Miniprotein binders against q9bqp7. Designs and how they scored, part 231

Target 1, 240 residues: q9bqp7
Amino acid sequence: VPQNWFPIFNPERSDKPNASDPSVPLKIPLQRNVIPSVTRVLQQTMTKQQVFLLERWKQRMILELGEDGFKEYTSNVFLQGKRFHEALESILSPQETLKERDENLLKSGYIESVQHILKDVSGVRALESAVQHETLNYIGLLDCVAEYQGKLCVIDWKTSEKPKPFIQSTFDNPLQVVAYMGAMNHDTNYSFQVQCGLIVVAYKDGSPAHPHFMDAELCSQYWTKWLLRLEEYTEKKKNQ
Below, E stands for the ipSAE of ESMFold2; O stands for the ipSAE of OpenDDE; V2 stands for 0.75 times the mean of E and O plus 0.25 times the DockQ between their complexes.

## First folded at step 17 (miniprotein)

Design wi6 (at its last look DockQ between E and O 0.74; V2 from the best seeds 0.77)
Fold by ESMFold2, look of step 17:
Structure wi6 (fold): chain B 240 residues (1-240), chain A 103 residues (1-103)
Amino acid sequence: as target 1 above (240 residues)
Amino acid sequence: SERIKRLEELAKEILRLVEELRKITDDPYVLKLLDMAELLAEFALDAAKRGDLEEAEQMLKWAIEYLEWAVEEVKKLGVSPEEIERLERELEEAKRKLEELRK
């Protein structure tokens, strides 16, 4: 279906990190401004129907909250997501002594929501780390690479508010994970690969988060869909 | 027609303003607003090329709203106030052009 097929996995790499890997999780800085990011590709390939649904939801929220209230709501959703990811990076740093404490970061209902998932997470390999696919020309910033119940995964942390302001479709969440996975598996900054994915949906009220595990076969299926979205993006931008 | 051409020109003007704001900041929240403005302006351009004038106008209205929102957020960051005032003026001119076309 894609015009230029490319495999998600790299047969030249092990899915088991080398014993010489760093004891501190990798954090490759994100610096690419010429190559599109995963989230930009997904956002820029939203369908017109998705945009109409988003605008309809926006108008309903504006009727309820007022225009200023809606902008404040949207800003708070973004801030909560940012705080959530910051807190998780801090919690998951195996070298961190936990001297840094911000009560606001740790008191989030989202952090309470994921506690039962964190019990099953170990062997953190990367946190908030850039990935680049040299051949397919895209970049991303993945949340976490760690073992979940013994399986090495790209883990993506999501807050549960739906629909989200100007956010991509919730069905795009698996595409984001496999795009990060494919980039990582072909990025020379990494010595290992990952064949599984995990999406964790956390709740503001602290209710137990829902994990969504993706094995290698499921990841390969979503990889095909990601390649189609990347092709669509590339074609749209070719004429600009 | 003349209206189609003017709607296409306005969509391209909005896309240019989006790129100008990207030069000012890389704040993730502002960039998300700019990405929405860009997408809507591109939809408007496509609608104008098809002769869907009502759709093009609606998409441009939404694109301008996101761009105004982005400008408001950049002002909160306190960066490049002279550049932001220039962009505000250009954005207000784009709003006037769209209102004139709707008549």
Scores: ipSAE 0.792, ipTM 0.914, lowest interface PAE 0.7, mean pLDDT 85
Fold by OpenDDE base, look of step 17:
Structure wi6 (fold): chain B 240 residues (1-240), chain A 103 residues (1-103)
Amino acid sequence: as target 1 above (240 residues)
Amino acid sequence: SERIKRLEELAKEILRLVEELRKITDDPYVLKLLDMAELLAEFALDAAKRGDLEEAEQMLKWAIEYLEWAVEEVKKLGVSPEEIERLERELEEAKRKLEELRK
């Protein structure tokens, strides 16, 4: 049980989207400060076993690709992810704010992969927007807040070369999503609350993306796990 | 033991280098590499404190590899050549120290 319990949901915020659908999605810039990001917390609290597995994988990849080849591979994976997010931001942004859509960004297998999911996405409230949890002292940059099949969600877009049909296959992604939810729900820059999460795993080959919907109950379960990770991080940093 | 102390010192040095690199870049990719280096150095420090010298050495080796990678990426971002050269020298020294400790 977390020592510093904090609720994921804010009882002071109504779940009802105020009817004023902001015509423009929020895009709060991430302020760089001494406050740890969600991604930093999750990465810094990886287990030794997880690290060993990653290093073993790395060594195998280096044997296959060479050192430079592996670096190039990882760089490309990162770049592809970045481009995918940029493309999604462009797609989900209101047409009036669409700078000249780089048509090249839209021509990806990943974008093709998520088309069926995008059909169910509406009411975009935030895109690439910073969240801060002042009490728990962490920050993050969320990908998207929108309605998915009529439910307001924090949506996290992921790229994968391998099928991830199960939410369990998404590693710490559920923790990331709930961390963003909890932060947003208590961030004064946001006037609304989210109760659901959605992880979308897009595939390079254009095969249909896997949506992993997280209801309020599942979010609450992962929130507890997130709090434990955050406490672990905090404890580690106090001892340094 | 003297060896444990030196391993701990090296781990702390790696952590210092991570922090220095964090000050000169905000690139998310580099930061990811630095996070790995930091985590590995922390594991090394813990291992050294436990007297698991082999684990400490292995973790430090991996940490240094990530730092080297981070420096290479930072170099591509157009950071001051003088700062890069300094970091490269410090990394080489760290590598040397590690090799001395493996003996």
Scores: ipSAE 0.768, ipTM 0.900, lowest interface PAE 0.6, mean pLDDT 91
ESMFold2 (binder alone), look of step 17: mean pLDDT 86; pTM 0.873

Design wi7 (at its last look DockQ between E and O 0.82; V2 from the best seeds 0.76)
Fold by OpenDDE base, look of step 17:
Structure wi7 (fold): chain B 240 residues (1-240), chain A 103 residues (1-103)
Amino acid sequence: as target 1 above (240 residues)
Amino acid sequence: SERIKRLEELAKEILRLVEELRKITDDPYVLKLLDMAELLAEFALDAAKRGDLEEAEQLLKWAIEYLEWAVEEVKKEGDSPEEIERLERELEEAKRKLEELRK
């Protein structure tokens, strides 16, 4: 049990989206701060075993690709992810705020992959927006807050070259989603609450993306795990 | 032992270098590399404290590799060339120290 338990949901916020569909999605900039990001917390709390597995994988890839080849591969993976997020932001943004859609960004297998998911996405409330949990002292940049099949969700878009048909195969992504949910639900910049999460795994080959829906119960379960990771991080940093 | 102390000091030096690089970049890719370097250096420090010198050395090697990678990426951004050059020199010194400890 976390020592510093904090609820994922804010009882002071109504679950009902205030009927004013904000005509424009929120985009709060991430500020440079000494406050750790969700991604930093998750990365810094990886187990030694996980790190060794990653390093072994890295060494294998270097043997296969060479050092420069591996760096290029990693850079390309990162860039592809970035471009995918930029494309999604463009797609989900209101037409009036659409800067000239780089048509090239839309011509990706990843975008093709998520088309069937995008059909079920509506009511976009935030895109690439910063969240801060003031009490728990962490920040994050969430990809999207929107309705998926009529349920308001924090949506996290992921790229993968390998099928991830199960939520368990998404590693720490569920923790990331709930961390964003919890922060948003307690961030004063947001007037609404989210109770659901959605991880969408997009595929490079354009094969149908896998949606991993997280209901309030599953979110609560992962929230407990997130709190434990945050405590571990906090303790680690106090001892340094 | 003197060797343990030197490994601990080297781990702390790597951690310092990571923090200095974090001040000069906001690139999420670089930050990810720095996080790995930090994590590895922290594990190295713990290993050294436990007297697992071989593990500490290996972890420091990996930490330095990530730090080198991070420096290379920051260098491509073209910002703070003097500070990057300083960090490169300090990193090379750290590498030398590690090699001396492996002997």
Scores: ipSAE 0.694, ipTM 0.867, lowest interface PAE 0.7, mean pLDDT 91
Fold by ESMFold2, look of step 17:
Structure wi7 (fold): chain B 240 residues (1-240), chain A 103 residues (1-103)
Amino acid sequence: as target 1 above (240 residues)
Amino acid sequence: SERIKRLEELAKEILRLVEELRKITDDPYVLKLLDMAELLAEFALDAAKRGDLEEAEQLLKWAIEYLEWAVEEVKKEGDSPEEIERLERELEEAKRKLEELRK
């Protein structure tokens, strides 16, 4: 149980944007900041056992690929994830000229993988947009806020290249979503809030992506776990 | 003991180098490598304070490897060549100090 419990939802906010809002999704710029990001908090609170497992996986990959081969593999995985997010931002943006320039971004197995999910996505409100929790002092860059099957969600896009250990634990994906949600719901740059989450895992070979929907109750449960990780991070950095 | 102090000093040196490299890059890939080097060096500092000297040495070795990897990536950007050259020299010194402690 966190010592400084704080609600994920803001009772003073509507869960629906006004109809007179601009049609272009919000994109609040992320600024270099002294307060920690969600992904930094989660990475810095990895357990020693998780780090040793990651290093064992890394060593096995180095035996298979060599040092340079492993670094190239890792760089390519990161680049593919970056291109995937850029392609999704382009696809979900209303700008037609950007779509035409980004032809290279649209050709990937990951984009094929999510096509059936995108058919259920509408009402895009934010894309690649910064969030800040003023009270809890953390910042993030959320991927997307849109309706999924009629429910407004913070949506997080993930790539997967066969089930292998990741640098960051897959367990943390729900924590990342609820951290963005809580920050957005208490960020003065946003006039509305979100009560649901969606994690979409896309596959390099184009296999159908797996959606993982999180309703408000599940989000609240993961929010408590996020608060514990944030508390752990804060305590660790005060002692340095 | 003297060995504990030397491992603690080395961990703190690595943490300082991480922060200096952060000042000259915005590349999120490099920043992820630096975050790993930082975590490993912090675990090493804690292990040294507990007297787990072999664990501290292994963790520092891994931290240095991530930091070397990060420097290689920043060099590809072509910016700040004098700062990178200084950081490389200091990183090589840290690596030498670790090898001396493993004897």
Scores: ipSAE 0.791, ipTM 0.911, lowest interface PAE 0.7, mean pLDDT 86
ESMFold2 (binder alone), look of step 17: mean pLDDT 86; pTM 0.873

Design wi8 (at its last look DockQ between E and O 0.86; V2 from the best seeds 0.71)
Fold by ESMFold2, look of step 17:
Structure wi8 (fold): chain B 240 residues (1-240), chain A 103 residues (1-103)
Amino acid sequence: as target 1 above (240 residues)
Amino acid sequence: SERIKRLEELAKEILRLVEELRKITDDPYVLKLLDMAELMAEFALDAAKRGDLEEAEQLLKWAIEYLEWAVEEVKKLGVSPEEIERLERELEEAKRKLEELRK
C-alpha cells in the first residue's frame, strides 16, 4: 500500500468538457525539467529479473542478426513507433497542412490496423499534450484524449510486431495511462477530467488492433500500483 | 574490499558519463539508451555493495555497451563533436578498468 496516497479524480472538476473549449485539440508543449516523466519512472523501477531477461533476448537477436543488424532493427522499430504517433496526430487533427501530413506516413500496416478503432473515436480534446502533476511531482506526454464509443478516455497508442518477454512496455501500459490521467485531472491547463482509459495495440501486418478499455474502477486499481512505482522511484533517488 | 570499492567507483563513473551525455542532447532514442545504462549501473552499484562481484561486473559490461551505443547515436546527430570525443575516451578508459577487474 502507498505511504502517500493521492486521489486520481478531482471532485471539483466536471467529467464533461464545456462548450467554451477550443475546437482545436490541446497540445501543451513538454518542457525538459528536473522532475521525472512517467516513462522514466516506469523504466527506472524495472526489476533486475526483467533486465536480465531482456538482455538474454537481446543476445539471441544479436546471434541471429549480428550486432549491427540488431541495432538497425531496434532503430527501425523505434522509428516506426514515432511515425505511427505522428500519423495518428495528423489523422485526428481537425486541420491539415502540407507540412503536417505526409502520404507515405499514412501508408503503414499500423495505420490499417487501427482503422476500425478510429471510426469509434470522436470529440478529440488533446493530442500529444503535456501533463504535470505538481503535487506528486511528475510529468508526461499523453497521446490523445477523445471519446471512444461515447466515453471520454485517455487513449494510448501502442505498436506490436511480436511480444518481448517481460519487457516494461508490455506490462506497464495501464500504469502509464492512469499516470497521465491523474496528472491531467489535476493540471490547471485542463478544465475537465477523464475517468476512463483506452490502450490500443496496433499490428504491423494490418491485423485489427486490440482495444483495452479501462473503466473508472479499473483505473483506480492501477492508480494504486502507479503510486507504488512512483514511491519506489522517489525512495531510490533519495538514496543517491 | 578493494575490488568492491573499484567496482563501486566504476559504476559511479558510468553514471557521471550518462549525466554528461544527457546535457548534450534530448534525442528520445539516445535518452532511452542512456536510461538503460543508468539502470544497469545502479544495479551494479547495489550488487557490488552486497558483494555480488560477478553480477556487478556483468551489469557494468552491459551498461558500458549501452553507453557505447548511445555515443554512436549522438555522433550521427553531429552535435558537440569535441565533447563527444572526450566522453568516448573516458568511456574507453572505463571499459579498460572493467576488463582489468575481470582478470
Scores: ipSAE 0.784, ipTM 0.907, lowest interface PAE 0.8, mean pLDDT 86
Fold by OpenDDE base, look of step 17:
Structure wi8 (fold): chain B 240 residues (1-240), chain A 103 residues (1-103)
Amino acid sequence: as target 1 above (240 residues)
Amino acid sequence: SERIKRLEELAKEILRLVEELRKITDDPYVLKLLDMAELMAEFALDAAKRGDLEEAEQLLKWAIEYLEWAVEEVKKLGVSPEEIERLERELEEAKRKLEELRK
């Protein structure tokens, strides 16, 4: 049980979308500060076993691709992910804010992969927006807040070369989502609350993306796990 | 033991280098590499304290490799050549120290 319990949901915020759907999605810039990001917390609290597994994977890839080849591979994976997020931001942004859509960004297997999910996405409230949990002292940059099949969600877009049909296959992604939810729900820059999460795994080959919907109950379960990770991080940093 | 102390010192040095690199870049890809280096150095420090010297050495090796990778990426971002050269020298020294400890 976390020592520093904090609720994921804010009882002071109504779940009812205030009728003023902001015509424009929020995009709060991430401020550089000493506050750890969600991604940093998750990465720094990886288990020793996870680190060794990753390193073994790296060594295998280096044997296959060479050192430079592996570096190039990882760089490309990162770049592809970045481009995918940029493309999604462009797609989900209101047409009036659409700078000239780089048509090249839209021509990806990943974008093709998520088309069926995008059909169920509406009411975009935030895109690439910073969240801060002032009490728990962490920050993050969330991908999207929108309605998925009529439910307001924090949506996290992921790229994968391998099928991830199960939420368990997404590793710490559920923790990331709930961390963003909890932060947003308590961030004064946001007037609304989210109760659901959605992880979308897009595939390079354009095969249909896997949506992993997280209801309020599942979010609460992962929130507890997130709090434990955050406490672990905090403890590690105090001892340094 | 003297060896444990030196391993701990090397781990702390690597952690310092990570922090220095974090001050000069905000590139998400580099930061990911730095986070890995940091994590491995922290685990190495813990291993050294436990007397698991082989594990500490292995983790420090990997930490240095991630730092080297981070420095290479930072070079591509157009960071000050003087700062990069300094970091490279410090990394080479860290590598030397590690090799001395493996003997």
Scores: ipSAE 0.542, ipTM 0.799, lowest interface PAE 1.1, mean pLDDT 90
ESMFold2 (binder alone), look of step 17: mean pLDDT 86; pTM 0.871

Design wi9 (at its last fold request DockQ between E and O 0.86; V2 from the best seeds 0.79)
Fold by OpenDDE base, look of step 17:
Structure wi9 (fold): chain B 240 residues (1-240), chain A 103 residues (1-103)
Amino acid sequence: as target 1 above (240 residues)
Amino acid sequence: SERIKRLEELAKEILRLVEELRKITDDPYVLKLLDMAELLAQFALDAAKRGDLEEAEQLLKWAIEYLEWAVEEVKKLGVSPEEIERLERELEEAKRKLEELRK
């Protein structure tokens, strides 16, 4: 049980989207400060076993690709992810704010992969927007807040070369989503609350993306796990 | 033991280098590499404290590799050559120290 319990949901915020659908999605810039990001917390709290597995994988990849080849591979994976997010931001942004859509960004297998999910996405409230949890002292940059099949969600877009049909296959992604939810729900820059999460795993080959919907109950379960990770991080930093 | 102390010191030095690199870049990719280096160095420090010297050495090796990678990426971003050269020297010294400890 977390020592520092904090609720994921804010009882002071109404779940009802205020009827003023902001015509423009929020895009709060991430302020760089000493506050740890969600991604940093999750990465710094990986287990030794996980790290050893990753290093073993890295060593295998280096044997296969060479050192430079592996670096190039990882760089490309990162770049592909970045481009995918940029493309999604462009797609989900209102047409009036669409700078000249780089048509090249839209021509990806990942974008093709998520088309069926995008059909169910509406009411975009935030895109690439910073969240801060002042009490728990962490920050993050969320990908999207929108309605998915009529439910307001924090949506996290992921790229994968391998099928991830189960939410369990998404590693710490559920923790990331709930961390963003909890932060947003208590961030004064946001006037609304989210109760659901959605992880979308897009595939390079254009095969249909896997949506992993997280209802309020599942979010609450992962929130507890997130709090434990945050406490672990905090404890590690006190001992440094 | 003297060896444990030196491994701990080296781990702390790597952690310092990570923090220095974090001050000069905000590139998400570099930060990811630095996070790995930090995590590995912290695990190395813990291993050294437990007397798991071989594990500590291996973890430090991996941490240094990530730091080297981070420095290379930072160079591509056009960060101050002087600062990079300093970091490269310190990193090379760290590598030297590690090799001395492996003997």
Scores: ipSAE 0.770, ipTM 0.900, lowest interface PAE 0.6, mean pLDDT 91
Fold by ESMFold2, fold request of step 21:
Structure wi9 (fold): chain B 240 residues (1-240), chain A 103 residues (1-103)
Amino acid sequence: as target 1 above (240 residues)
Amino acid sequence: SERIKRLEELAKEILRLVEELRKITDDPYVLKLLDMAELLAQFALDAAKRGDLEEAEQLLKWAIEYLEWAVEEVKKLGVSPEEIERLERELEEAKRKLEELRK
């Protein structure tokens, strides 16, 4: 149990029936600052065992691809993820004519993979938007806040080629979602509360993406685990 | 004990190089590589303090590899070439020191 528990939902910012929704999704810019990001907290609190497993996987890949081949593979995976997120932001946030979109950005197996999910997504409230937990002092850049099958969710998009040992951070994906949710719920830039999450795993070959819905109870369980990781990070930095 | 001290000093030098490279760029791919180098160097420092010298050397080797990778990526960005060349020379010196400790 965290030593300093804090609620994921902010009861002092209840949804008002007369609050108007923005006509354009929020996109709060991410600024350089001193407080840690969600992804840095999670990365810096990896165990030594997780790091050794990652290095073992890396060495196996280097044996298969060569060192330069591995670096190229890793760079391409990062680029594909970046392009996927850019494409989804473009798809979900049109403001003018479709001529402003790069058609090459929209062509990928990953975009094909999520089509059946996107038909259930509506009411987009935020895209690629910065969040800050004003009390717990961490930041993040969330992918999307929208309704999925009628439930308002923090949505995280993930790319996957196939199940491989490189999925050591799979256990952290739910923590990332709830950390963003908690930050958004305690960020004065946002006038609404979100209690559900969605992780969408898209596939390079275009196979149907897997949605992983997280209801409020599941989010609360992972929130406790996130608070533990944040405490570990804070204690680690005090000892530096 | 002399070897422990030298490994601790090398880990701290690697951490300094990470911070200097962070001043050069905000590129998210480079920052991910630097975060890994930082974590590995921190584990190496802890291992050296416990007297786990073989583990400390392995962790430092991996940290240096991530820093070399980060330098390669910054060169592709074309930013601050004089600063990156200086940091590359300092990294090569750190690598040479590690190779001497392994012997």
Scores: ipSAE 0.778, ipTM 0.907, lowest interface PAE 0.8, mean pLDDT 85
ESMFold2, look of step 17: ipSAE 0.777; ipTM 0.906
ESMFold2 (binder alone), look of step 17: mean pLDDT 86; pTM 0.875
ESMFold2, fold request of step 21: ipSAE 0.770, 0.769; ipTM 0.898, 0.903
ESMFold2 (binder alone), fold request of step 21: mean pLDDT 87, 87, 87; pTM 0.879, 0.878, 0.877
OpenDDE base, fold request of step 21: ipSAE 0.749, 0.744, 0.741; ipTM 0.893, 0.892, 0.891

Design yh1 (at its last look DockQ between E and O 0.51; V2 from the best seeds 0.64)
Fold by OpenDDE base, look of step 17:
Structure yh1 (fold): chain B 240 residues (1-240), chain A 94 residues (1-94)
Amino acid sequence: as target 1 above (240 residues)
Amino acid sequence: SREELWERIFELIEKGDYEEALRLLREYIEKYPDNPLALYIVADLLFDMGRPEEARKVLERAKELAKKTGDPDLIEYVELLERLIERWLEELKK
């Protein structure tokens, strides 16, 4: 049990959007402060096994590609992910901001992959928006808050060259999603709360993306795990 | 405990004591023969030790088991190491 238990859901917030649904999705800028990001917490609290496997993979990739080849590979992966998120933001943004849709951004296998998911996405409330949990002292940048199949979700978009048909194959992504949910639910910049999460794994070849829906119960389970990771991070920082 | 054993294995690898790490991994595999991760690590260490033929044999079993578990990351790690082993073995034949 986490020593510093905090609820994921805010009992003071209603699930019902107050009548003035802002016609424009929220985009709160991320302030670069001394406050750790969700990503940083997760990276610093990886298991010895996870760190070992990643380091070995990196060494083997460098052996296969060379140092310059590996740098190029990493840069390309990062660029593809960035372009995908930019394309999604453009697609999910209101049409008035879309005048400069770079048509080239929309011509990707990843965008093709998520088309069937996008059909079930509506009611976009936030895009690339910062969240802060003041009490637990962490920040994050969430990809999207929208309705998926009529349920309000924090949506996290991921790119993969490999099939990830199971949520267990997404590693710490469920923790990231619930961390964003918990922060948003207690961030004063948001007037609503979310009870569900969605991880979408998009594929480069345009094959149908895998949606990993997280109901309130599953989110609560991962929230406990997130709190433990956050405590571990805090303890590690006190000992440095 | 299982966790303590893994911690010890990783400590040994970090120190470069691959022989003792392999011994402990082999003992682990005897108890848990269907663990593709342990087999992968054995193959990876054998590769670093300059034993690519032995690495190949172990990795074949790791690959079969990894495919059964459906872990995409482990499959990737296995396939990458497989390509490296094949390349090394081809160079040794020249």
Scores: ipSAE 0.788, ipTM 0.941, lowest interface PAE 0.6, mean pLDDT 91
Fold by ESMFold2, look of step 17:
Parts: C-alpha cells; sequence; structure tokens
Structure yh1 (fold): chain B 240 residues (1-240), chain A 94 residues (1-94)
C-alpha cells in the first residue's frame, strides 16, 4: 500500500528503438548528490530477519577466518565482482576489440559462465550508466540496457561463488532491476523506455549462468514492492 | 499469526532469552515443517548456547531442506555453521 503511487512506465515514450540508434552505448556519469541510491535504499530497508542472518553470518565468518581473514575474504569478493562488471562492459562495448582486451580479465569462470547468455544479447543501448528518477528522487547505476532474445531489457549481472551469498545476490534482485527501469523511463537523459528486465547470475566455476527474465507484468508487480521500500527509507531518514 | 510469532521470536533472541525463543521456534516448525530457516535458527542458537551435538542434529535436517529450496544464502549459512560445529566437536575428541 504505497502512499505515493507512480507508474513504472512512461506513456510519453516509445518502447521501440528509433530507426537510427546511437553508434555507442550511453554512459551517463554518476554524480554525488543528496538523493539515495537504489542499493542504499534496499540495504537500509532489509527485514529484521535479513539483518539478523547477515549479522550472524558475519560473526560466524569471523570465528572461522579471524578478523583479518574476514577482511581479506570480503575484499576479494568485492574485487571479483568489480572485475566481472569491467570485463562485461569491455566485451559489450562496440568501441573495443577482443584483441585489445586483457586476456587475464577474460579468463575468469564468471565470464565463461555467461558466454551462452551473451550470444543472445544485442543492440546494447547503455553500459554502466546512471539513472535518476526526478519525481521519486532516487538514483542508480545500471549495468546494461540491451536486447535479450529480441526483448529490450535492463540487465543486471550478479556473481555467485555458491554456496556463498553475495550482497548483490539477495532476493531483492528483482527490486533493483525495476527500480533502475522506473528511473530510466523517467530520466531526461534517455529518449526511450524499457519494459522488461533480466537478472543474470554467473558462477565462479564457469557453469552456465541462470537468466531470470522479467516481463512487463512481473516488473509492475515488483515495482509496487520497490515503492514500499523507498517510502520506508524516506521515513527513516526524516527521523534520523 | 505467522508474522506475530516471528516478531516475538526475534524479540526474545535480541533479549538473550534463547530457551523461550527455542520453544516458539519449535511451535513454528510444527506448523511449517517445510521451512529450513527455522531449523537453521534453532541450530544457531544451540551452537551459541554451547550445545554443539544438539545443534549438529538439527542442522543436518536444515541442510537437507535448504538444498531442496535452492536458496544460496541459507545454504551458505548452514554450511558455515556446520564447519564451525564440526571443528568444535573434533576439538572435543582430542
Amino acid sequence: as target 1 above (240 residues)
Amino acid sequence: SREELWERIFELIEKGDYEEALRLLREYIEKYPDNPLALYIVADLLFDMGRPEEARKVLERAKELAKKTGDPDLIEYVELLERLIERWLEELKK
């Protein structure tokens, strides 16, 4: 029951690309400002259960690895995710060639894991690009906007080391996708809209990634849940 | 209701009343036996209470159920606690 309902799609925009698409993907710069990011909103509005489980996980990891071991583990997980996203941006950029890419970056299990997905990805419109919802006042940095099997999607890439959870690989992934979608659809830096989402979970051992496609109806269902999380966040910060 | 029971359980855990939290968790498990999360929390509390043999038994059940759900977060929590329990029990054998 959001107090301030707002539609995820923009009726003033086409869901079809123009006849003359840009020659390079959009990369809108992220600016520091006072409005919250999607990931900050989701992190700050986790349920009591989620908070409990993460705090106990941290405690148990420190028992297993020691404090320094846990810091090293956390840093390594973060670095792997960052390198994966950098590799995907390089691979999907039409301005770069395979010969110029760092072959060590391309030899990760995560990159092998997504190869069958990448064969179905085309028409890249945006890479690592900022989005802002001017009315609802939140920002994000989306991974990719491209066609997947002929459907224009906001695509979110996640890494998983199985059986370990990544912060990025929570059940909130669909909320992240629709929040980016809603922001993009109402951001003046973009001239088109996107009605579908895709979550791709890549695996460290190179096993085939799992694509999770979200059609417009499913995106609308998750959008309502996102609006509730954004309202909860806003109320918490007013009373801080 | 389910939500009211969970809120009470987390309140008891926060206050350190693990015995009453365990009683309510067993109530929940009787009603919702397909939920491996409740079993994991039981094992986690038993581990903190210094009862690793009991924690191991409960955790074996939680592990089997968690694998059926395919929840990677819960699987990791279960396997991490399992490693800690086994290490503790191995130290006791020495």
Scores: ipSAE 0.591, ipTM 0.896, lowest interface PAE 1.1, mean pLDDT 84
ESMFold2 (binder alone), look of step 17: mean pLDDT 80; pTM 0.759

